# Ledger of designs, part 6: VHH binders against Flagellar brake protein YcgR (ycgR)

Target 1, 263 residues: Flagellar brake protein YcgR (ycgR), of Thauera aminoaromatica (c4kar8)
Amino acid sequence: MAELSTPSPASPAPLDGGRGDELEKFTLRGARQILQLLQDLITHRGLITAHTGGGHSFMTAVLKVDEERGRVVLDPSPDPQANRRALAAPRLTCVTQLDGIRIQFPLVGLGEGQDKGRPALFAPLPAEMLRLQRREFYRLQVPLAHELSCLLKAEDLARKPVEVSARVIDIGAGGVAVVVPTGAAEFVIGGTLPACRLALPDGEPIELDLEVRNLNRQTQRNGTEQLRVGLRFAALPRAADTRIQRYIFKTERALNAKARGGL

## First folded at step 21 (VHH; from n1 with D109T)

Design x2
Fold by ESMFold2, last read:
Structure x2 (fold): chain B 263 residues (1-263), chain A 125 residues (1-125)
Amino acid sequence: as target 1 above (263 residues)
Amino acid sequence: DVQLVESGGGLVQAGGSLRLSCAASGFTFSTYAMYWGRQAPGKGREWVSGISGSGGSTAYASSVKGRFTISRDNAKNTLYLQMNNLKPEDTALYYCARGESYSDSWDETYYFDYWGQGTQVTVSS
């Protein structure tokens, strides 16, 4: 009974079903389409979150697409532990946005090497890429200069109330993503944070309840750790929804004008 | 070397109670939020409950709120789920999970790392 009672480490799996069947119509499988999308990510210098499994991720970028060899080249992490996790992972799930449209693709067969004399990671071109061009999936990347913040009412590690001013990194119709210094507060997926305040550039902050939907620890390129928290808007009043949509629309238009060379 | 081992499942009559345990090893238990999920026959996995690393914050699916209580003992590296007033629709394989979501979307399925083998709960009418 060679395999009886031998526990295997569990690997990430979706809870409560995935949207895989619903998302199939947004999946690109043509080699030319995939090459063009990867080149667009290089041209726009898109920052990619690479998920290695085990609850870990690191920030990277596509450095090069070698069409003749059928390979992509990725920027390695300055954290050697992150690179070892990536090389050991059976699948690297890459997530990014291009002009606010979510892009996701798997990489398998990741290896290490050099590019222009510098360490690099490489893998075969992905066989598919997800490009979610729907309004409901749109996330505006908040320009750093806007300094958008959300005041969270949470608990610290000692179970005491704490207020945390969290920088908003993206915003959409259904929620925000924020970053919080590691250790500043505790969160649990499914938890509700009542009476938070979202600060938009116009008017008074919006008071709203937020639901924690995702939680990911990230090591930044400079080596610092932060906690990325995905927060869903709960029961958003129409006036608050209107203000959020106006901010998104105005900022989208300004970013698009800059992309066309500035008018 | 992360390991999660569930126990405490079994056959129970409707209205009864069970207490599930999840023994954790291979990581610093107290620094991770922990979760219970379940999978009914022929259905996808469903999030049931979560608890913060310190135990100060908890969350529950609406289908179990008021009936189930999540708790943890960080000195024993053990997660618990007290299930009261059980119903036939609670019949499922229950498993514990560690960690953080991999999804960047606030409307997609949660992704957790390191699932146990699960413990079967069967509620008869």
Scores: ipSAE 0.441, ipTM 0.815, lowest interface PAE 1.9, mean pLDDT 81
Fold by OpenDDE, last read:
Structure x2 (fold): chain B 263 residues (1-263), chain A 125 residues (1-125)
Amino acid sequence: as target 1 above (263 residues)
Amino acid sequence: DVQLVESGGGLVQAGGSLRLSCAASGFTFSTYAMYWGRQAPGKGREWVSGISGSGGSTAYASSVKGRFTISRDNAKNTLYLQMNNLKPEDTALYYCARGESYSDSWDETYYFDYWGQGTQVTVSS
């Protein structure tokens, strides 16, 4: 009976790997963002797996964030050997989950000490934290050449009805992400945009209601600010769903064919 | 520095009312959608309500719809949440949040760029 060695969970790929553009979207670098996320970890008593290298890890938790000193306080391992490894490691890779979202962050410059008379590990605040959201739906990155657009019915800053043609940047079975010029319209997360029109290449626009799920300001390379809006399909007719799925499938096939050198 | 400071929480009996306030500073308040969230003990953060920068558009979680009213005074850089017909299930730490979300998920709405410290609301049966 060959004990199927459960493959040791693959060491989290170094954050530096070539998926650079996608990872940047999930990387928090703002000091306040980092502090908030660390505080959230404290609040939720999130257990953290700290990887020390060489296949070794230990369980820890963020006990405190010391903003004044710019450091994080971690719970030491009950295993002295694990603590020694942690202190000897040039980098600690911390992995945890918060609300089902994987969070990864590096700590460097680990030291030991006492916090309120208890043994603790100390490290400078991480310079970056990676928050990897599990996508419930496959999202197709829309080729620029397809020029997918969604006509959004929204309100402008003056609370007047406005129609904004938004470029679709990704599409899935559950929704779309669009980009709009900053100031073109006002959005609120949880708000509904009724009777919007999604333009697909294969026919007439699809009328649908959209729910705003996320808002992100983005600065383009040219310095222009745009708003990324994540929109859920609030009610999608079956026929519309079929069309969207067909588009996604067709596009994916085309992209894959191109990637294989066939086009 | 961006600051959000919640107030107005307290102990209230079921069926009672509270009005929460959030004082905002360190950014152009009127240009951001603002939100209320809450976190009950042992539970995750829950989105409660949102309001657009101008105040023209509002949204509510199904659990609070018809009972809560979000509003804002841009001249005072203040966000409000009028809570009526409070229920024990509304007991939570209530947070004010600014209108940027780090989530690209269709289902997650609780990750915003800035949160206040929260104000405790306790509804007694």
Scores: ipSAE 0.547, ipTM 0.841, lowest interface PAE 1.0, mean pLDDT 85
Fold by ESMFold2, fold request of step 23:
Structure x2 (fold): chain B 263 residues (1-263), chain A 125 residues (1-125)
Amino acid sequence: as target 1 above (263 residues)
Amino acid sequence: DVQLVESGGGLVQAGGSLRLSCAASGFTFSTYAMYWGRQAPGKGREWVSGISGSGGSTAYASSVKGRFTISRDNAKNTLYLQMNNLKPEDTALYYCARGESYSDSWDETYYFDYWGQGTQVTVSS
């Protein structure tokens, strides 16, 4: 086991020219900042989506930071194929949120081994971490008890119309992220889904158009696979926007009050 | 391992047509959504069109919708872009790409995990 390896190159440039330079101001490169942010993820038990490429990802967590060896320790997937994809990937793109702020960092040189007799994944500390603290990137994590759903009007693999009730896992000013059973419908990034219905707890479902912004097959912590779909509001009437903002505000306040405990 | 090779570019007069091809190898073509992008002189790369693995779902940039048609032949591992009614603004290096997003956020810029060297399309006025 050697010292930290040299990091591999960053991910391919986005199609939107110059976007990488815009993100530089949110990029942390200091070793102390990186260590503190990783420790914060451990302390808050942050669930991490690790993207392995080819539209695949798996759920993981940072178990510890080994400062002495300069490496991070990750929880392996119960799905052996997800672990094999992760180990074969030239880099692992980790995405998570901390207090509603998006955190993203690459891991290069991922290896497998044992930690205190338990299987674990290891990588050198990332050379950089992205911390997108800006209001337009805020996403409320939807409580499971709310059972928010979005009815998607899409097509199945046989090119036939299908309606899919997708669970909403987060919601922000500009869109939602949902989960769909794999194979239930087919999507393409850039595609639009007209006349979908977003069910909020208060009132009738909101009818809205959605645009597919991202798409990946995600292996859950229990080993099952689901399709995570990022959807942007393509056209949002003012009344619908008001209801969404009100839901976010009320839910955030309620969650913050519960986290503080009783006074 | 993954290889994407574009062809079919060239010089064409405004109003003309071209058909671009992208030969894919090194992966199971039919299981991946595929995309076309372009880069005009002095500009960054721009998303043009996408098509699902089965071919049943397509998407287009507003600047090309109605003029360009994306298609695929999964038996030949080939992606196509039929470009009709070409305009000087369509002049660019055109790339095919295999897509992924390494973020689960709804506000992410599109990303590709592999793309070809491109084929030049030049539209004269």
Scores: ipSAE 0.319, ipTM 0.730, lowest interface PAE 2.8, mean pLDDT 81
Fold by ESMFold2, look of step 21:
Structure x2 (fold): chain B 263 residues (1-263), chain A 125 residues (1-125)
Amino acid sequence: as target 1 above (263 residues)
Amino acid sequence: DVQLVESGGGLVQAGGSLRLSCAASGFTFSTYAMYWGRQAPGKGREWVSGISGSGGSTAYASSVKGRFTISRDNAKNTLYLQMNNLKPEDTALYYCARGESYSDSWDETYYFDYWGQGTQVTVSS
């Protein structure tokens, strides 16, 4: 029994960030519900990021569900190395969205084969799927013209205090994602950045505590490296929450009007 | 290749202590935040603790705060977890992980790109 779900070396492992109990109500375990959600992904042609470990992922899609055999059929990558990594991985962590709702599910036992004469990947149906249908997981892409920034109070590589003005790239009810130059400061997932300042267009900056929830390195088009940092609002006063929600609603309305007028 | 090798697990009575080690190789250890996670039998994986590359910042899950201490020795490329006042619910496979997230969102899902085979900790009542 202790052998079940043993992790393997050199593969990424999602860790429960202390929200396991709260996420249970968004977890689908019924076979019919899982089949329907997978069918919805097929119908909407949802693109899926499949994480294989070692910092690697590939884009895929669910091509069909074979109910009688209890398996899903996935689109292979055009990159043969990505397919080899996927087949060697003990688990694929699949992440996508459907109508703005985040979907996440594991696939284990991935195999290679053919479907209607075309190469395909196969896996047993997932035992569970996460469908995060909750407003605090919605995020708005911040228009560049708004130049939203967040002043982070962190430490540099020498353990000395540093202030970093980070550009806000998305914002939701529960937090922001920002970008900083790689090496400008150190972060640890689970760490708290106290007394940061979020600059919104209307009024004085909001002072708030932020908790680091994820870190991702990326290389910009000009070759420079930056760090994408996912930050959760810690103890957010109601007045600050109201200002953030108003910004989100106002910006959504403006973006919808622009999209409608441009169509 | 990146390698993370845990050691120091074992059987211990409730209230006891253990110190876990994680030997790292194949990367510049001091530039990465490092983490301990655990997985109890039949349960999901759980974040336990993290430490920044320099060691200046630490974070702990509420269930272990005050009992566990994470540390690192960058000269020896080694990560440590001192576990005191152990409880039966601390029974799990403990593994170290190197930090880098695959998710671009601020949600509470943590993704790490490398982790070890783990070391078993069993706490008897």
Scores: ipSAE 0.445, ipTM 0.812, lowest interface PAE 1.9, mean pLDDT 80

Design x2
Fold by OpenDDE, look of step 21:
Structure x2 (fold): chain B 263 residues (1-263), chain A 125 residues (1-125)
Amino acid sequence: as target 1 above (263 residues)
Amino acid sequence: DVQLVESGGGLVQAGGSLRLSCAASGFTFSTYAMYWGRQAPGKGREWVSGISGSGGSTAYASSVKGRFTISRDNAKNTLYLQMNNLKPEDTALYYCARGESYSDSWDETYYFDYWGQGTQVTVSS
């Protein structure tokens, strides 16, 4: 009886066919490995998004690893409310990137105190850390000036068809990330949004089917909530693909030229 | 603490039906999309179905579409999976998951922040 290694319920888990076993390959459970990775985060001054649940997060950093006490020291939020949420949360999910690799780890048992006379958050060392592979597709951050939008055909809370104009924040060969107002529509991961319309600057909108891949509730600094939706191109006509690629290429070149002082 | 507890699994003959339940606690159930997944012996986890917080939107894997129905009772903090016309290939450990994802990549797998221990479904030929 192959002991189905029941992944720890405390860790984020994928539910995508065939990749469960792959997650284990990317999970660090060794104490030395975990310590090393945390030290690397310190060395690189990696900014960490700490998620407290319910769409709330704050930016932090690992300040210190206390091996003797078996704890990690985090930079508290400048927002007292964020810190309160963090302390009240049963689990803090930390997300960061190091050398293009996504790192995710849970912290449980968060407390507050002082480190060398400065306010700090403390947590026991994580039991595991995920190092997820790089994105397969390059994602262009869409310049705000381009005002790319995607008309999403979805359903509202009452199961009525609704069209939501979503701002495109990034685009790649395989999909887009968009932001929508919270409550504008309901989404479910794995769901398909048919006959959506992606508006590019170069012509008529592209009609395409989109698959919901991720949902992230975000609270902005001003307290406004928005939903970030990752959408995969489920069915993309060849002509549309060409247009998208052209847009990405053109935009990248323009951005690079600007960065070099050419514009 | 967030808890998800699956039940309703068992042994059933091919063509039979089962109804799975997932009892949720420790969070505001209605504000989260919920999902069913399964893991067959020797295979990775497979997404089966999802339902939005209100229950207005549902999604199904192609392999179960037309046979399985996901539903929820927010008043009872319970997620359901009605499984009809079960097949031997549906044999798996079924688990429910809370739909909070921290991934911002549309090319990544589905990530969920909490999941249950699962309930075993065995379909005999």
Scores: ipSAE 0.485, ipTM 0.819, lowest interface PAE 0.9, mean pLDDT 85
Fold by ESMFold2, fold request of step 23:
Structure x2 (fold): chain B 263 residues (1-263), chain A 125 residues (1-125)
Amino acid sequence: as target 1 above (263 residues)
Amino acid sequence: DVQLVESGGGLVQAGGSLRLSCAASGFTFSTYAMYWGRQAPGKGREWVSGISGSGGSTAYASSVKGRFTISRDNAKNTLYLQMNNLKPEDTALYYCARGESYSDSWDETYYFDYWGQGTQVTVSS
């Protein structure tokens, strides 16, 4: 019958990258700790990127915690396709920051419904949350005016050396994220890019080896396709680490001063 | 339709070797980075190794580095995993996957767009 629904195909299963043991010390599993952290996200109106897999994500927020039912209530996407992907996904990986500390938690069993008469997404409380309270996990969003760049020493599609100047969009003690045009070079998760050069505002560029940690494709408003590449510092000389930390500290101080002066 | 078909698994004694193959069809194989993953009993799927579309760059999980070698033959649309010095903890269903990771999570969970049904590797003590 035309009225019978077809079963939805299962979402592709994720691959575990093997870093779970290193993060265990930052994992919160206590119910009270989890509830408090979720409440902090609500209080600070933290925006959350919910990753649904297949290179898709949507912006959301925790609207409330329904402690009696053991559920979190999330803001649905205005894009109906994003909501469908989220409902079909076996797991949402939620990523956010609170006071500069990176927070990550999984949600499983997502459902759609209403809360206070408005559409909402629901999931059981997460069984764990990562609160990454260590300096190397912090990422400063680089102000556009600084025009930080990283010269990547990579290979093109013909295995020939190519230099790609990539804009740095965030930077932390352990790495950077950059944006490059799609097709400018080949990347593979886990691959190493030797002898790249990171340009900070003061001093000579820093030569460093980078490891590719993630790749996110995006199409810009003008139709161009760009690739967001997450890069980890493979080995960082002491002097280079000092320069990076000084840049982060100075920039963070300047941003905090502007925020206070603007209020 | 995109298809990935793994082969070459079997029962092997510890210290032995196997070579896995992944036959690809339904897409332009040479333009995609390809990956091997595995799933041990009672565990999630684990990233094992990756290789760029041209084959110029490779990467390995620390648990297999130095023992496993990924390669590809773009003329035959085939991905390979040479597995040497096998250990009982290498026992798993091995599968190949196409694409790039879209996850930026700190637990390094990766979401790829296509993968095969897998080939079983069992390493006895």
Scores: ipSAE 0.285, ipTM 0.731, lowest interface PAE 2.9, mean pLDDT 80

